# VH-VL binders against Exodeoxyribonuclease I (sbcB), part 7

Target 1, 149 residues: Exodeoxyribonuclease I (sbcB), of Buchnera aphidicola subsp. Schizaphis graminum (q8k923r203to351)
Amino acid sequence: PKLFDFFFKYRKKNELCRLIDIEKFTPIIYVSSYFGALRQNMSCILPLSWDLHNKNILISIDLFKDIDKLIVFCKTVSISNISIKDLFDLGIVLVYLNRCPILAPIKVIRKEDTNRLNFKKYFYYKKINLVKKNYFLIDLVKNVLLKKN

## First folded at step 21 (VH-VL; from f1 with heavy chain D59Y N61D)

Design g3
Fold by ESMFold2, last read:
Structure g3 (fold): chain C 149 residues (1-149), chain A 118 residues (1-118), chain B 107 residues (1-107)
Amino acid sequence: as target 1 above (149 residues)
Amino acid sequence: QMQLVQSGAEVKKPGASVKLSCKASGYTFTEYYMHWVRQAPGQRLEWMGEIRAGYGLTYYDEKFKSRVTITVDKSASTAYMELSSLRSEDTAVYYCARGSYYMYFDVWGQGTLVTVSS
Amino acid sequence: NFMLTQPPSVSVSPGKTARITCRGDNIGEKYVHWYQQRPGQAPVLVMYYDSERPSGIPERFSGSNSGNTATLTISGVEAGDEADYYCQVWDSSSDYVFGTGTKVTVL
């Protein structure tokens, strides 16, 4: 469908950065085998921040995941005991823009295709607001990644 | 078969607290939010707060944040709402309602009348 | 804070069409849900996401939302449709907001 045309149009870092608006909490589609074939190798992610050391790394959160679980984990576990694997298991995703990732804006997926592609985009607005209400997550994630860098 | 069954009517004096219960059945309690919504006589519905039943994570409307506490007993599939420092304007029917990320309320309890009177 | 206003009442004859409006600033950019509340009873969801019908709600219930107005339409109105109707949205600043309510009377 129209997704293939868009995916091949936006492949280079400087073109991909036009899709990324951290300040407006703009979610985007990310196609990667990381998500697995059952999810059709794609998910809706929310860009959170650029990595402190490597400006090619976009730290994001997988909006398909249980955001409340990530929030509770980060509130209850001491930061010294939080591993990078914990964050990845709970939905943190790194996008390496220098590796030509496949990104697209959500509007490229039509409403009629959302059920077929297992995207329930109206669920994402609540999840995005949960991230806004728990903004401490962004600095916490950056610091955990810094310790392991 | 999904239902929410609430505790019985309460009569309280100003300054007291009330704790209401809402027992869920017919669905996986821990996968959903439980909300509390009230309706004063002749007035519209008013959202008070929510809890993610599986994790105990709560969010409250700013109007109630200092007085409301929502909790769960996961083993009993029961949510609770406690409202402290009651005032006469807190006289209302209090509903529990099931929700999720879809942001509407698909299952409602029968309501509990709380009357606050001197 | 986001506000939703509804007409206080709508009268309709059996078999005719009732249109219940819900007005809010740019409400067409939000998803509107509708509840039916019979006297002394809890609300029941009758429409969600502007125009989606829950299971068990008759096809004569329909919904639309554009601009500043969302509308719940009940065609072929029956006596059992007599109730109060509330619209509802979620808003990032106000969370869950309900409309002022509309009493539908079937005469």
Scores: ipSAE 0.523, ipTM 0.832, lowest interface PAE 2.2, mean pLDDT 88
Fold by OpenDDE, last read:
Structure g3 (fold): chain C 149 residues (1-149), chain A 118 residues (1-118), chain B 107 residues (1-107)
Amino acid sequence: as target 1 above (149 residues)
Amino acid sequence: QMQLVQSGAEVKKPGASVKLSCKASGYTFTEYYMHWVRQAPGQRLEWMGEIRAGYGLTYYDEKFKSRVTITVDKSASTAYMELSSLRSEDTAVYYCARGSYYMYFDVWGQGTLVTVSS
Amino acid sequence: NFMLTQPPSVSVSPGKTARITCRGDNIGEKYVHWYQQRPGQAPVLVMYYDSERPSGIPERFSGSNSGNTATLTISGVEAGDEADYYCQVWDSSSDYVFGTGTKVTVL
């Protein structure tokens, strides 16, 4: 119950922006029905970049997904054959800041909350590192989104 | 029962290459990472590199990147580690170990002694 | 590079408590894992994420981590606990890092 209090503190756009640190690869909690009830309607996402056409759209990766699958897909499939749907299926998530998304810093997830929410924070840090090691993913995703818009 | 079985001891001369194998059983090979960790006599464990078995994605420690190649044969549930340009300081017991996004090693092979001597 | 330092040896009498420390800068902000390595054998995971025990590891094994020091505690030490113990962390710059190792001798 108190967990949601933290989420609701970050409703204003200026507060949301404080949570977003693309340069430092700071993961954040995103609460959305997009993830479904089975996932408690939430995920830890990694902000990657702002959309080039709309500054209110944050391109992110769902760190719950298998990042290696995304990496190998992007390494083996020609960019011309990559669809937006492919990226979404593989964990790319667009967060619309102008739609009052529910975001929170990862620190709001306490140990007791981890068990209750089945939130495995430790998975995410290795995945973040994998994204850093495969930085080409960020540019590729940006380009695919740009070309398909 | 989860198990990693490694190939036998190797004796090599300096400058040669060695290729070790690690056969996995008791779990879904392709869903995990296979790591290689070595231990020189009386020394600490030293991480060399990893491979995502299902995708063939590899990551190496900078110290070994130029000399180490990790591969897998998915059909045989076997991982391989090849170390080239062997030196005397490469004398060690080499372990394969299962890993995941948990970032610890929960299953270990029995180890393979590699001796490099002139 | 991130480094982990352990005491080279710890001696303990049977039935007593052994404490193996693992020091690293702000290690309390990391998850620490522990491995037991008996002579001539491969390492075995005995503790993960600071204080979690794998199946088969007795409750007399416990772990803690705060500040600059992680500790593996073995209460009611038995002869079979004689081994080398290694702490391990993951670091963004160093990947997988192991401690220097501690030889636990049961007197």
Scores: ipSAE 0.785, ipTM 0.909, lowest interface PAE 0.6, mean pLDDT 93
Fold by OpenDDE, fold request of step 22:
Structure g3 (fold): chain C 149 residues (1-149), chain A 118 residues (1-118), chain B 107 residues (1-107)
Amino acid sequence: as target 1 above (149 residues)
Amino acid sequence: QMQLVQSGAEVKKPGASVKLSCKASGYTFTEYYMHWVRQAPGQRLEWMGEIRAGYGLTYYDEKFKSRVTITVDKSASTAYMELSSLRSEDTAVYYCARGSYYMYFDVWGQGTLVTVSS
Amino acid sequence: NFMLTQPPSVSVSPGKTARITCRGDNIGEKYVHWYQQRPGQAPVLVMYYDSERPSGIPERFSGSNSGNTATLTISGVEAGDEADYYCQVWDSSSDYVFGTGTKVTVL
């Protein structure tokens, strides 16, 4: 389908960077075996920030995950007690741009593809707004990753 | 059968507070949001706020943020809405409604009339 | 603030088709949901995501959304369809927004 055609045409880092807009909270499609076959090896992710030490590392959140669980966790657990594993389990995803990740804009997902790919795009916008309302989350995640790397 | 059952009608004086309850049944209470929506006589529905029942996370409309408090008792599958500093303009039917990331309301309580009068 | 505007009333004869509009700037870029509220009753979801019907809602109900207008269409109107109808959207700046409401009267 058109989605895969896009992936084959846009693999260069410069092109991928154009898809990433942290300031506008633009979600993007990420194809990776990380998500497993049950999810058809893809998800919609929200770019949050670039890593403070490595400009090739994009900190994102998997919008398939329960964002509220991450929010409450980060509100109740001291930052000193938060591990990287905790964040990953709760939906934080690191995208390495220097590894030629497969990214695409959400517009490549057609209605026909939504059902086939089991995309729950209806969840995404509220979750994105929740991230905006809980902006502290972004800084917290950045700091946790900074201390552990 | 999914149901939301709300507490009975209330009559309050201006300046007082009111606390309404909404008991959920027929679904996993903690997995959804509970919203509160009010409707003044002859007026449109007005969203007040929401709570993620499982985590206690709340979000309010700016209009009500200073006066409204939404809470839950997970053990009782019950949500609460307390509105303080009541005014005559707060006279309305108050609804609880189930929500999710789908951003619509698929189950509604029967409504609770709150009358604020001197 | 995002706003939704509906006609205050729509009158229709039994068996005919009622069309209820909901207008908002670029509302076609949003998902619109519809609620039916009979007199003295709580709202009931009758349409979600522009054109999806919940279980129990008859096929007489349909929805569309394009440009600046969403429309709830009720074909073969029955007496029981007499109610207030509200459109609703989610907006990043206004959260949950309801329309002004439309009273549908079955003549």
Scores: ipSAE 0.804, ipTM 0.913, lowest interface PAE 0.6, mean pLDDT 93
Fold by OpenDDE, look of step 21:
Structure g3 (fold): chain C 149 residues (1-149), chain A 118 residues (1-118), chain B 107 residues (1-107)
Amino acid sequence: as target 1 above (149 residues)
Amino acid sequence: QMQLVQSGAEVKKPGASVKLSCKASGYTFTEYYMHWVRQAPGQRLEWMGEIRAGYGLTYYDEKFKSRVTITVDKSASTAYMELSSLRSEDTAVYYCARGSYYMYFDVWGQGTLVTVSS
Amino acid sequence: NFMLTQPPSVSVSPGKTARITCRGDNIGEKYVHWYQQRPGQAPVLVMYYDSERPSGIPERFSGSNSGNTATLTISGVEAGDEADYYCQVWDSSSDYVFGTGTKVTVL
C-alpha cells in the first residue's frame, strides 16, 4: 500500500526529478511491463546519466541484470562493436520522464518485504558499488548511445 | 555437500610470499564469489578480498591491495590467494569463503595457518 | 571507516537466554549477518539478513536489528553454543566489516 502511494505522489515530471540523484548513485524503483510479470513488472534501477540530446531521457541500469557480465563485456568488446541492443540486453534502460513513468524511492521497500518482492537492498547496493568502481561504464554507455542514435 | 577445502599450513620467513589454495565442490564454482578472510591469533575476522570466479573480477581491501593477489582456476574449481612481502603480523589462519551479491559468507574452508617468523 | 562493536564476553547458564549485541552507526539501516566460531574451528553462518536462519540452524537462534544495535539471541542455551560470535555487514566505504567478536561462555 505504501509503495503505491509513492507511485501516485511522484508521477508528475517535476516530482519524479526529485527522486533522481545521479551524483549520489541513488537507486529507484521502476514499475513497467518492460520487466515482465515474472519480475512483478518492476525493478530497481540505477540512474546513470541524462541523455545528451534529450533531457527527458534518463539512462539507467537494471540492477536485476548481471553487472559483472556488463563490466566484462564493456572491457573486452571494442566500443565500435557495441550495439545499442547489446547494452539493452545487458541491463541498460532508458526511462522517459515525459511519459510519466512509475517511479518510487528505494526506501518504500521495507526489509520485511524484500523476500516477497525479491528486492533485497544490499543485493542491489553491491551492484551499485561495482558500477562506482567501474565508472567508465557510464561514459561508455553515453558514447555508444550518442554514436548509434 | 557444499564445501571448501584449503591447502595445508605454511611456515614462511619475513619478506617471502605464500600462495594458498581453496578447492570448491558441491556447487557451480563460477556463479559465486570467493572471498579470503584471515584471523590473527585471538583477533577478529578480517576481510582481505574477493574474486568473481566466473569473470575473474577482483576487489581487495585497501590494507592488502598492494600485497595480495586472488586468482582462480575454473577448470579445477580452485581459488588462490597469494600474499607477498610477508610480515610477522601476517601470522594468522586464512579462510576462503563463498559469497554472492547478498554479501554474506555461507560456506567456509577449514582454514590455513600461515606462520611468519625469522 | 565503518566499525562494529561487540561486548567481549557473555556468560549464560544452560537453558537460559544469551543476547549478543552488535553496535554500529545506523546499523539498523544495514543487514547484519552472524557467524559462530567454536574453538579451533572455522566460522559458521548462523544468521543472515538480520533474522534469517540458514538450514540446519536451530530455532533457538534468532536475530533482530534496529537503530544502532543488532542482536543475536540464543534461547535455551546449550553447552555446544559456547563459541565466539561475530556480526558482519557490508558498507560502501569499508566493504566487508566484522564485529570485534563476543565470547559466549556456558556456565
Scores: ipSAE 0.058, ipTM 0.717, lowest interface PAE 3.1, mean pLDDT 89
Fold by OpenDDE, last read:
Structure g3 (fold): chain C 149 residues (1-149), chain A 118 residues (1-118), chain B 107 residues (1-107)
Amino acid sequence: as target 1 above (149 residues)
Amino acid sequence: QMQLVQSGAEVKKPGASVKLSCKASGYTFTEYYMHWVRQAPGQRLEWMGEIRAGYGLTYYDEKFKSRVTITVDKSASTAYMELSSLRSEDTAVYYCARGSYYMYFDVWGQGTLVTVSS
Amino acid sequence: NFMLTQPPSVSVSPGKTARITCRGDNIGEKYVHWYQQRPGQAPVLVMYYDSERPSGIPERFSGSNSGNTATLTISGVEAGDEADYYCQVWDSSSDYVFGTGTKVTVL
């Protein structure tokens, strides 16, 4: 109930931007049918960067995915051979702020609510740290997304 | 029956290197992290580093980063930890332990005593 | 550098309750895990995520975590519970951190 109420209060773009802190690697909850009913149509995402050509596009990582798989893929595969589809399959998510996405702070999910919501909050912190330790990933993803083909 | 079986005790001189092994069974080796944790006599447990077994990604505690190397042989479901430039202070029981994104250790090896003495 | 502090020892009579504390700054905001280490043996996970028991761990074991203190509680203490107990957390700056350890002696 608390989560739902929050979503209704923060729908405007200016308010959504306040939730986004790329520099501090602050994860946020993203509700979207993209994640499917099995995941309750939501995930915890880590904002990485704004798109270089469109300021309304937030490049993020789905922290539900295996971040190590993405890291090793980006380390071993030449950037010229990495497709946009590869990145999406490995957990990269684009959030379009001009489409009024449903976002919320991760703090809205308490420890005691983790099991009830089947939202494994504890998964995310280590993954975030891994992204920080592999900062090259952010620039690589940005560059790949600039590809037209 | 998940199990980690470690190699036997080692006696080394200062300045030498030691390489320990940890063989995993009863679970999918490549899906988990393998951690190395040591315990000096009468001291607390000390995390050394980890490897994602399936991808070979390693991360080390800053204290050991310059001297420790963790590797895996996926075909043998075995993890290795090599510690170089051994010192007397490295005398300890070394444990391998299974980890994941859950950030706790649910399966432990029996431990390997490494003694460093002149 | 995140640190976990435990009392060095706790003595308890059989059948009584032992409480082992683990202190850390705002540890209540973290998940705490506990390990039992009997003499000459490897550590065994006895509690994870503050209060969850692994399979095979008796209900006598319980855990809590709030503020600056996590607590492992062992009710109806038995001789077999005599061991060293370590709390553990993950920290973004310190990675995996273990407590100083508590020796539980059954009188």
Scores: ipSAE 0.814, ipTM 0.915, lowest interface PAE 0.5, mean pLDDT 93

